# Designs tried in a protein design chat: VH-VL binders against CheF taxis protein family member MJ1615. Part 10

Target 1, 255 residues: CheF taxis protein family member MJ1615, of Methanocaldococcus jannaschii (q59010)
Amino acid sequence: MIDKSSEIARFSGKGILITPKTLEKPLLKWEKLEIILYKDKIVFEFVDKTIEVGVEDIEDVGAELPKKVIDIAKSTLEDITYHSSIIIKSKEFGNVMVGFAPETSIYGKAPIDNFLRKLFYILLNKKEVKILYNAGENSENTKWENGFLTFIKKRIKDGLVTKIEYRLVVEILDNEDSKIYDIFSNIKDVEIEEKDVDGEIEPVLKILQVKDGKDIISYLYTKDKKVRLFILRYMVILLDYKYIGILRYLQETVE

## First folded at step 19 (VH-VL; from v3 with heavy chain K101R)

Design w5
Fold by OpenDDE, fold request of step 20:
Structure w5 (fold): chain C 255 residues (1-255), chain A 123 residues (1-123), chain B 106 residues (1-106)
Amino acid sequence: as target 1 above (255 residues)
Amino acid sequence: QVQLVQSGAEVKKPGESLKVSCKASGYTFTGYYMHWVRQAPGQGLEWMGIINPSGGKTYYAQKFQGRVTMTRDTSTSTVYMELSSLRSEDTAVYYCARGHREDSYGLYYFDYWGQGTLVTVSS
Amino acid sequence: SYVLTQPSSVSVAPGQTATISCGGHNIGTKSVHWYQQRPGQSPVLVIYEDSERPSGIPERFSGSNSGNTATLTISGTQAMDEADYYCQVWESYTYVFGGGTKLTVL
């Protein structure tokens, strides 16, 4: 049992708390920030304040910073070339956005991505989903399968070393052979479509993949809208599908 | 094969500057970060700083801020480390070490090392 | 500053298993890398990302990382394994080395 109290990940850098009130200020300062991730909570340690929320109170990840924040940063020569954000629902502040950036840009976005990989693991791992895998056009015989999201290790050889990547996949629950669907690779298009899920019309993710030169369409359903959002954010941030299908408009959709 | 070949040993006096070179070969030079690590006689390894593939950005350990300068010449696949205001305590073997690839995140180790350059600072 | 703590020395008989520890606060949440440095030679990466072996490194080298301690294990230790071993992590945008452990093969 993973000790719920054990630190899972830490981001060190600078950050800014963005609220309607703070946005009214003419100057927004980035300050030292530690983001500490646990299994059940996330902690934002600023210089003079600490914000702690449950993981269930994370509302969004990777949303764009307000233009004003970016503009002020530019005007003050604050280096936020690489940045991200987490939107949380806090008891004290309500819905707030925490923008964060590395202390130095020399490492690129790596410090952010490394942290976010672990965050997405916490947010997405073992989440229940339904999947229609390889649902051809008009496949009357395709049935929803119950599964859950999971991360698998992918090893990529690079010279002397092997790069280890974690890949999000869908694992089917009632399969003796632990059937896994890799639906988050070689993505050509992502859309939302209404489908009949167990007698109810529900929005589902339509994922078009290209495998071995063939198009494969899969549908992914989750009851939790936030999980759907996090999946999309994962695709954009960590899989670099920024301009594919609805992912192109993800920011506008969330705002 | 990947090779990092450093310049030869140097003897310096206090107050002088040292400049060590590291010539890389056997891989795409512009794809990898480079580091400098030093080791005083009988002591452990000490990270000095990092330079990005383009050479346009550097980040140094606090201990060396203001005294160290790392540069990179893409045309010759060579990285340089200059340390100024030398002290006796700067006597060490200086290593260049290859870091992670720019498009690879989270791999913060050194997979290849130069042969080292002994710099002796003596009064 | 983040500190990695290693024993100054470890001794093993040939064929025995050597264990070198690297202590650090919540080091289990970090990726630990290990380097071997033989006398008069440059360091060599022997373990990366806690437990991965670079090509060319013998299988007798293994690594683990949990809690506050990372461990380098050398099974069937050979005379050629006599060296200094350093653990290393990335912390606060810097690279941090342990103090090193001298492994003596008796």
Scores: ipSAE 0.767, ipTM 0.889, lowest interface PAE 0.8, mean pLDDT 92
Fold by OpenDDE, fold request of step 20:
Structure w5 (fold): chain C 255 residues (1-255), chain A 123 residues (1-123), chain B 106 residues (1-106)
Amino acid sequence: as target 1 above (255 residues)
Amino acid sequence: QVQLVQSGAEVKKPGESLKVSCKASGYTFTGYYMHWVRQAPGQGLEWMGIINPSGGKTYYAQKFQGRVTMTRDTSTSTVYMELSSLRSEDTAVYYCARGHREDSYGLYYFDYWGQGTLVTVSS
Amino acid sequence: SYVLTQPSSVSVAPGQTATISCGGHNIGTKSVHWYQQRPGQSPVLVIYEDSERPSGIPERFSGSNSGNTATLTISGTQAMDEADYYCQVWESYTYVFGGGTKLTVL
């Protein structure tokens, strides 16, 4: 008996299945949706259909919804003040966008963010990367370090309670001592730049941070362009860097 | 110190309405959600609903839909809960409870509670 | 509807460890919170987010959550710990309480 994958997260609310074909249908509407996340797959349960894809078939997270879909919500008086999307490659439907929103807006974006935190964990955790940390403009003598993305637990005291947050960082593999680079905090700018990576010119993320009043420039390379995209989406959606550098073009749609 | 002080006990008849108040102090009132939870005699806790910091949005448990109204007054830092069409089964201690901050990651627990208001519904 | 199941009562001798369970489908994927309610008093948060203690709560209170069961553990149980204990989760945009457990310290 194949061990059933354990559920990692669930989002309950409303959703809409978006394809070029469905956008042309006059009866397209927001409907009840359950999104179930597993380690290896994600399941979208609509009222009359279920879509299941592997996590490797997730193509994007947090892409802007088409205007028509927003207009449909307005016309049907559906409250989608807070919404997001997941783009998937489906065997049955091809590339599709699933828009989703909480059942009620009373909780703000929290229900979405909570789900997406777990999703990004699945998408980004332990992904291999190369990093030039604190390379500055004169990076000619800096060597790429091999590492991987990981999430670390941070505790923030707030009154009677301590908030637990998981933050994305880069952990270096090649050191006798575990070295962690926190390159996703205090970000001033994010750009994409072409750099020589092991003899090949590759697009890399350029991250400008401000630490202790000093500017620190780091470069992050990922072999998989989807991972790069997910990192950017993570920055926009969960770290709220919506208007910094190239991130301004990756804004989550808010009505 | 955070304090939630509720109105006093009430006796009601079936068909009437109750309105309980909860005055908050010791924190930024407009920063937190507020909840109402009730407890029938000898029974467990039952969540009734939530009101957002601005008071502009509410969400009620399905059981109370159509009968419950939650409001808040920022000027007095007071939250109100009104329950109409009272029944004997509505006899309970009613609690206001502070929820999470609006700017938080959605920590869905109650960190402070009022002292409770006993409402007895009897013919 | 989502249901949390607690034992109706638990008894423990002073100084011993009390364990109160809270059962729920895939509860390990949720954040579980615990409240203490002494007779005639309002509930008090004693554990939040499975295992975190609010300020002022003794270290003898601890919590865990995995699979289908969350657990509140009280080590070195004292007479003052005699109370009703409720677990609570957020589900489907509502707040769900367990039925409560009466802890008796004999």
Scores: ipSAE 0.812, ipTM 0.910, lowest interface PAE 0.7, mean pLDDT 92
Fold by ESMFold2, fold request of step 20:
Structure w5 (fold): chain C 255 residues (1-255), chain A 123 residues (1-123), chain B 106 residues (1-106)
Amino acid sequence: as target 1 above (255 residues)
Amino acid sequence: QVQLVQSGAEVKKPGESLKVSCKASGYTFTGYYMHWVRQAPGQGLEWMGIINPSGGKTYYAQKFQGRVTMTRDTSTSTVYMELSSLRSEDTAVYYCARGHREDSYGLYYFDYWGQGTLVTVSS
Amino acid sequence: SYVLTQPSSVSVAPGQTATISCGGHNIGTKSVHWYQQRPGQSPVLVIYEDSERPSGIPERFSGSNSGNTATLTISGTQAMDEADYYCQVWESYTYVFGGGTKLTVL
């Protein structure tokens, strides 16, 4: 029995298990799915099958579904106007994609995005990073600061209620002080480039922000390439930053 | 400011249909979901369904599936709820209630309510 | 079918603290909203997202949600707080209300 007392989030809807074997089956179809997120694991409950992996075995979120899977939904009149995916590393099958969609599209992206906010919190919160904040194009004389990813609360008033957005930021802890870099707001462009990080050439995120009419160029390094992938997915999916550079990188590197 | 104004009270006989209107003002009508909730005398609140005013798509509580129809007229910023094959247990106050903004956040509350429409079903 | 359970009534003396519970399986993972309905009136949102107050709701109203129980708390209870209170969640694409709690201020 699953430990319901530690459940963090749940998505209920339609799902499809995508492996090389299932893609070749003539009766592949979308079916009832529950996705249950725990602190250290994620569980996929299909009608007759349950798959459980540790959160460390999540390989990607929001990768594009194969065209055949989209065509199956159309031919069976399943509404998957809003859909997403999670790729997990399975001991039995290698990488496995779980496609999922809400039971109805009337609520728009909200059911998916509400679940994915909780998932990205698990995947990104407290992950260690290095940052060159506001270093400009000529960053040779700037030292990398050690920090970690965290989420801060932002409040946006909407009539009688306030929308509460938890926004990803970088926190630096120096000599009992802390500093917050709001690097994921007011973005105008994001690129991935190679840069020297403490003596090694590594891929980093080059983030261009515009604040008060002025360009701010920062560089963000993560040692774990999955954390870099999850940052990019977070930016595309939840912040709607769909720059061609990000999409091309995702196509060439992970899809 | 946001206002939801419903049509007046009605008396119906069993087997008839009711149709209640809810006129919205003070906000972008197509930007927010609209719901219908009813309350039988001395009883609690019961959700009936949701309509997206932008495209008119609906989703109904299972109990009312097949008897309820929700529609909207964007030119008058009005939603309608029709309940057919009325029975005495359909006697209730019917409320329209505004849901959350149609966006990627689902906060799933009802922030503004109409004044309610009493519909009495008796022979 | 998801069920929210509330006590039928709660009585408090003026100035005391009232607590109204809302029980549900794993409700702590859901966003809980609370409505006040005074006699003959429409419901009014008093708490959303477990613990946030809409503009115009007095600070004596607060909320919490963990485990299998959400709680609406009214401190310094006044005669005007006498009303029915409903909790509500969204679950599996539907909106679910608790049965309601009549708060009586004696």
Scores: ipSAE 0.558, ipTM 0.822, lowest interface PAE 2.5, mean pLDDT 89

Design w5
Fold by ESMFold2, look of step 19:
Order: C-alpha cells, then structure tokens, then sequence
Structure w5 (fold): chain C 255 residues (1-255), chain A 123 residues (1-123), chain B 106 residues (1-106)
C-alpha cells in the first residue's frame, strides 16, 4: 500500500474563484472555502466544487486581487481588510486565482499568515540556490557557493512564554560542517540584477543588508524563477519588507 | 504583575440578564485580547467569545450568538460580559482570560485567568 | 464543530508518571495547550504549543502531539498535581477545550 499524504495545514474562511470568465458573471461572489495543504498537493474546497493541484502547479501567492473582487467583498463580507490569494495552474481551468479571507477580522492577519507560513515552508524549504555572500558591488572574482534554503528556529521572549519563529536562511554544506547565511534580516535594499552564474547570464537577487554599521551585499541565484518569486513574496508578506527596492511592486494589500 | 479581578457572585432568575466585569492591571490593556470562558458545576470549560479591547470588536461562539454581549472601557481597563435570557443551565463560574493580539505569534492560548464569578440561575 | 476527547479520569501513585491523552482529528497539525485546574481554583496554563512550558512550570510537566493524539505527561507525580487537566486548540475561529481529565494521586 502507498502511504497516504497527511494534512499539513488548513485555512477556513471565505473564498472566491477568479478567472476571466468568472469575472464577467453576474453571480460572482465570495463563499465558504476550505484550503487544505499536503506535502505534495493543495486542495480548494468550495461549497459545490473541489479543485486539487500539485504544489508544483502553484504559480503565485499574495498577488493583488482585482478591483471588482474587492468591491464585491464590500457588499458581501463584514470586512475585507485581511485577505490573500493563490494562483494555480489547472489543466481543467488554466490559470486560476483563488482569493481568500478569514471569516472574521478580529484575529487580524494571523489566520492567513499562519497558513501561509506552512505553505512557504513547502514552497521554499530545501530548494537549491547559489550564493555570493558579502561579495560587494564588484563580485567577479568571487565563486558561487552551492546551498539550500532552510528554516531555523528563533526564540522570542514574551512574558511567561517564549514564542518560536522559523526564519528563512541559506545553508551551505561543507564536508559536514554547515554554514548559515542569514541574508533575509536587516535588509536595506533588494534588487534584481543580471550576473554570470557558472557561465550563463542569469537574473539574481541582490540583497543589501546593514549589520553592525556595515553594508553587506549578497547575490542569490535560483534556477527556478518561481522559487525566486516565492522568496520575494515571503519577504513582503511574512517579513513585512514592503517598500524596499523591487519589493515595492509586489504588495499584497495597500491600506 | 498581570492581574484580572472579576465582580462578585450573583443569583439570577430565568429570563434575567447577568453582567460580569473583569478589571485588568499590570499590562497594556489594549495590547491583548480578552476572552470569556464558563464552567458549569462539575463540568468542563466552555469558550464563549473574544473581545479586542482596542476598538471593541467581538466574536462569539455560535452557542451564545444573540445572547452574549462583550464590551470594554479602556479608561478603567475593564471588560464586561452580558448574557441575556438566562436559563438554569447558564448556572456556572464565568472566567475572563487573557490572550495575545494579532501582532503576536501564539494568539491561540490563555495565559492569565480571573478568579471566576459564580452566577446561579434558579427559579 | 471540532471535538477534543479526554479520558474522564487518571489515577497514579505518588512518584508515578501520569499520562493524559487528548484525541482530535488531525490534532497533530494544531497547536495544543494544556491547563491545570486545582479544586476551587482558576485554570493555569502548564503547556503551550504542544510541548513548551511557561515560566514557573516544573520540568516534570511535558507534552507531545502527533497524528490524532496529544499527550500531557507528568513525571514524578506529586499530591499537589491532583487537579483537572484540559487540552485546548484554536479551530475555525473558536477555542475548543477537551472535556477534562481528573488526575487523582493516591
């Protein structure tokens, strides 16, 4: 018998299926939605319809909802302040955007963010990267290091309890001695740049950090352009880097 | 030190309303959620609802929707819970309990509890 | 509505290890919190986020959560541990408690 995949995370709330055809229908509305995440797939359970795709068919997370969809929410939901989206590629429907919002806004962003932390873990964990860490503006004499995206535990004291956060980093394996590059903290600027990566000119992320009064410039290469997009979305959505460099063009919501 | 002090015990008749207060001290009142949880004699804990003291927004358990009202007074750091149309099965100890707001990880538990308020509903 | 199932009672001798279960569908994907309520007293948080102890809770309290079962474990059980114990999760915008387990130390 093959192992049955187990549910990793679940979002319950209101959702809306967005396609060009759906947008022109007079019956477009937000309805009950369950989003169920597995290691290998994601399932969207609407009232009378279920859409299931492999996680490899997730194309984007947190893209801005169309104006019409927001306007419909104002007439049908209590509060649309907190919302997000997932874009999937479906063989049946082509590219589809699923908008979703919590049943109540009293918990703020937390219901969305807690689900998206699990989703970004699936989308980013153990993804292969190449990095030029602290290479400066002139990096032609620096060799790319091979590594992986991974998440590390951080402890944050809060009264009687300690909150545990998981933070994205780059790990380099060097003869069983790992190195951790914390390039997603203290970011001052993020841009995209063309660089030579192993003989090919490729788009890479240029990340400027300020640590202990010193500028640290690093370059991050991902072979899969979707992984690059997910890194950018992660920085905007979960790390709250909204108005830094190229991230200003990837806002999920503007209040 | 964080402290939640509730109003005293009450005796009520069916059809009346109860209103319990919970005065908070030792922390930033508007920085944390407040919950109400009740416990019938010899029974377990039952969540009734939540209020955000910043702005006063509420969310109630379905069982109590339409009968419960939670309010707050930020000038006195006090939360109130009113339950209307009382029945004998509403006899319980009513607790206020503190939870973390949306800007914190771990909004999903109660770290401090009031001393409880016994409300007896009898004919 | 989501249901958490606990045994009604557990009995242990002083010094024994007590285990209290909390059953729920896919509870391993949720954060489980545990409260102790001594007779005549308010509940007190003893475990949060499955296995973490608040400041001031003895190391003899521990927790685990996987699959459909979360477990509170009390090692070296003492007479003062005699109390009711409740598990709790957040589910579908509500806070759900188990039915409670009376721990008797005799």
Amino acid sequence: as target 1 above (255 residues)
Amino acid sequence: QVQLVQSGAEVKKPGESLKVSCKASGYTFTGYYMHWVRQAPGQGLEWMGIINPSGGKTYYAQKFQGRVTMTRDTSTSTVYMELSSLRSEDTAVYYCARGHREDSYGLYYFDYWGQGTLVTVSS
Amino acid sequence: SYVLTQPSSVSVAPGQTATISCGGHNIGTKSVHWYQQRPGQSPVLVIYEDSERPSGIPERFSGSNSGNTATLTISGTQAMDEADYYCQVWESYTYVFGGGTKLTVL
Scores: ipSAE 0.706, ipTM 0.866, lowest interface PAE 1.5, mean pLDDT 88
Fold by ESMFold2, fold request of step 20:
Structure w5 (fold): chain C 255 residues (1-255), chain A 123 residues (1-123), chain B 106 residues (1-106)
Amino acid sequence: as target 1 above (255 residues)
Amino acid sequence: QVQLVQSGAEVKKPGESLKVSCKASGYTFTGYYMHWVRQAPGQGLEWMGIINPSGGKTYYAQKFQGRVTMTRDTSTSTVYMELSSLRSEDTAVYYCARGHREDSYGLYYFDYWGQGTLVTVSS
Amino acid sequence: SYVLTQPSSVSVAPGQTATISCGGHNIGTKSVHWYQQRPGQSPVLVIYEDSERPSGIPERFSGSNSGNTATLTISGTQAMDEADYYCQVWESYTYVFGGGTKLTVL
């Protein structure tokens, strides 16, 4: 045995395989799909085809579906009111999009969000970052801190019900203490800005938070541009930051 | 206080239909899912299906597709479950149970249950 | 279809700790909920999201979930805890119950 992986998450529902070749076919349709997530790979099981790639070959999550794919659902009366997508790098076809939707819309986005929560954990957890926390507009007197993306457990009371969520934060280690920056809450604006990062001009996320009536401006650097994209997708899809700053261009708004 | 009050016990013959009602009170009726779960005498719990009272959309367990129909009346905050072509193995206590609609954090459970309705199917 | 397996019965002395298992493939990746059903009564939710207690459920009730087994634990078991206990998950748009476990306190 070369693979001892155990399943981390599974999505069951409807899917459609989108390549330049399949978009040309008159018989393209939504069909039964299982998506199985492992620590190191993701597997897409269609009716007569299985596609497996390493998690490093995931290129995007939640990109807008092509109009033809939406029209196919309408013409076949398939309910894809709630849907999402995963773009993977395939050895055979280059970038391939897998559109997917729940078996029933009765649960809203919940089946998608439950699966994507586990996927974003794999894509973001322990990824290295650099941060200027609460540095203000000019940040002349602040120094980049090295840290990691991590998830912390938070209990949220909603009436008599306790909800458990894992919240993305930035963890900084120093000689004596570790500290946590919660830069993904109370976000009012997000922009991409070029900034000097240890001697190189690099694109960084500029994040404006408003906490207790006070503005907090922070900058977050990721060396891997895919990690930056996944952070932005996470904000839109799971944190529901709609129509603020650059996030307005990343909406899954076609339903 | 949330309360689910079901219609009374029934005796049916094979081939007939049953229809059980479940009247909800103490919460916003259209803000939560309603489920039907049955329990044959001395047996475990068996999920039958779900209705969203907002709009009336349903989803049924495969075992009951074609025999079960769930409906609601928002003016009386009442859901109904009808099971047709009854057989002796349909003898059970039928429960309505409330589920959360706005929860993507794994809250797929039944927080309040009706008192149950015994339906006996005998020749 | 997804299967949950429970022992048919568990017996404990008053004051002892009762453990009720719920077996399922990869159940540790799912949210497990537990119901208590006293004789002649409707089920009552006692644990949700593996380990959370609804308001009004005594602290002696606890739950855990990892690997292929979820467990309901009742510490300091009392006569009033004598009941049937069911585990439940959501899987592929359906609600799946275990077969139930009769807890006897003697």
Scores: ipSAE 0.609, ipTM 0.831, lowest interface PAE 2.1, mean pLDDT 89
Fold by OpenDDE, look of step 19:
Structure w5 (fold): chain C 255 residues (1-255), chain A 123 residues (1-123), chain B 106 residues (1-106)
Amino acid sequence: as target 1 above (255 residues)
Amino acid sequence: QVQLVQSGAEVKKPGESLKVSCKASGYTFTGYYMHWVRQAPGQGLEWMGIINPSGGKTYYAQKFQGRVTMTRDTSTSTVYMELSSLRSEDTAVYYCARGHREDSYGLYYFDYWGQGTLVTVSS
Amino acid sequence: SYVLTQPSSVSVAPGQTATISCGGHNIGTKSVHWYQQRPGQSPVLVIYEDSERPSGIPERFSGSNSGNTATLTISGTQAMDEADYYCQVWESYTYVFGGGTKLTVL
């Protein structure tokens, strides 16, 4: 178990604090930013201020930055090609968006992705879900299975070294044997559909995959809307499904 | 097998420039970052800079900014490091070292090293 | 600037365990890598990401990292292990090396 006080990840670069008030300020600028991730909290250390919020107060990840903010960055930063954002609910500042970008573009998006990978781990790992796996046209006869989101380690050998990749999957809870559903690979389409979940009509993720040349449809239910959002963001940011189904609208809705 | 073969030793005078080459083989050249690290005689390792797989981006240690230029030639799988305005303190063995793969994350180490190039700067 | 501190030298008898420390502020939150450099040779990666061994590196090499100290451990030290050892981290887009430790096998 990771000590709650232990740093899990850190992003170092430039950042900007975006609030309705700050957007109106003429001197809005990108400044040095350290983002420190813990198990239970996230800390944004700016030059002149520090914002600390609980992980539960993270509202969104990877939302598009306002054009104005990007324009400012273009004038002040060497390169703003790679950037991301975290939206948080702060007691002090209210709902705020923190934009962040690497100090240099030498690593491309890697610094951001590395950090966000850890963030998504914290946000999504062990979250309870219900799943209808491989639910064809006769999904009415399929029962929801209880499970949780988990990240599995995949080891990839690359020369002398072994790289570890984490992949999000659904693990079923009620089986003596660990049953894992990989529903986040080979995705062809992602939609939201209303389905009966334990007697209630709920929005669920509909994920269309292609496995062994066949289409597989699975449904994923999360009680927490934020978890659903984070799953979608994960698909876009880390799995690069930017233009699939409803994922294409994630950026548009924030614009 | 991965190999990094560097150019031969050089003797330079103060004020001159050095250019060391590093020819890579045994892997997909365009997939990996390359670094230059130097080591003065009897001293430790000092990172100089990094060049991305495409060669379009570089980042140098602050100490060498304005004086170092790293380039790479995909056609020959060769990386170059040029250091200008040489000083006696620049006498060192210069190493190219393979960095992480572009599509890999969090690998901020050097897994393969060249044999080194001794550059002596003396009046 | 971030600084890594290593002992200048460590001596060990053959077959004994050598321990090389690498100190740095909150180094336990970073990934530490270790390189072996034999006299007149290029550095060789012996440990990466605190405790991972590259292929070809003997199992007697191990690494740990916690708090403010990373440690390279060589069990059953052999004569061939005599070398300079460097710890390395990434910090603020810079690759930082320790000062190196000369390991002597007595």
Scores: ipSAE 0.705, ipTM 0.863, lowest interface PAE 0.8, mean pLDDT 92

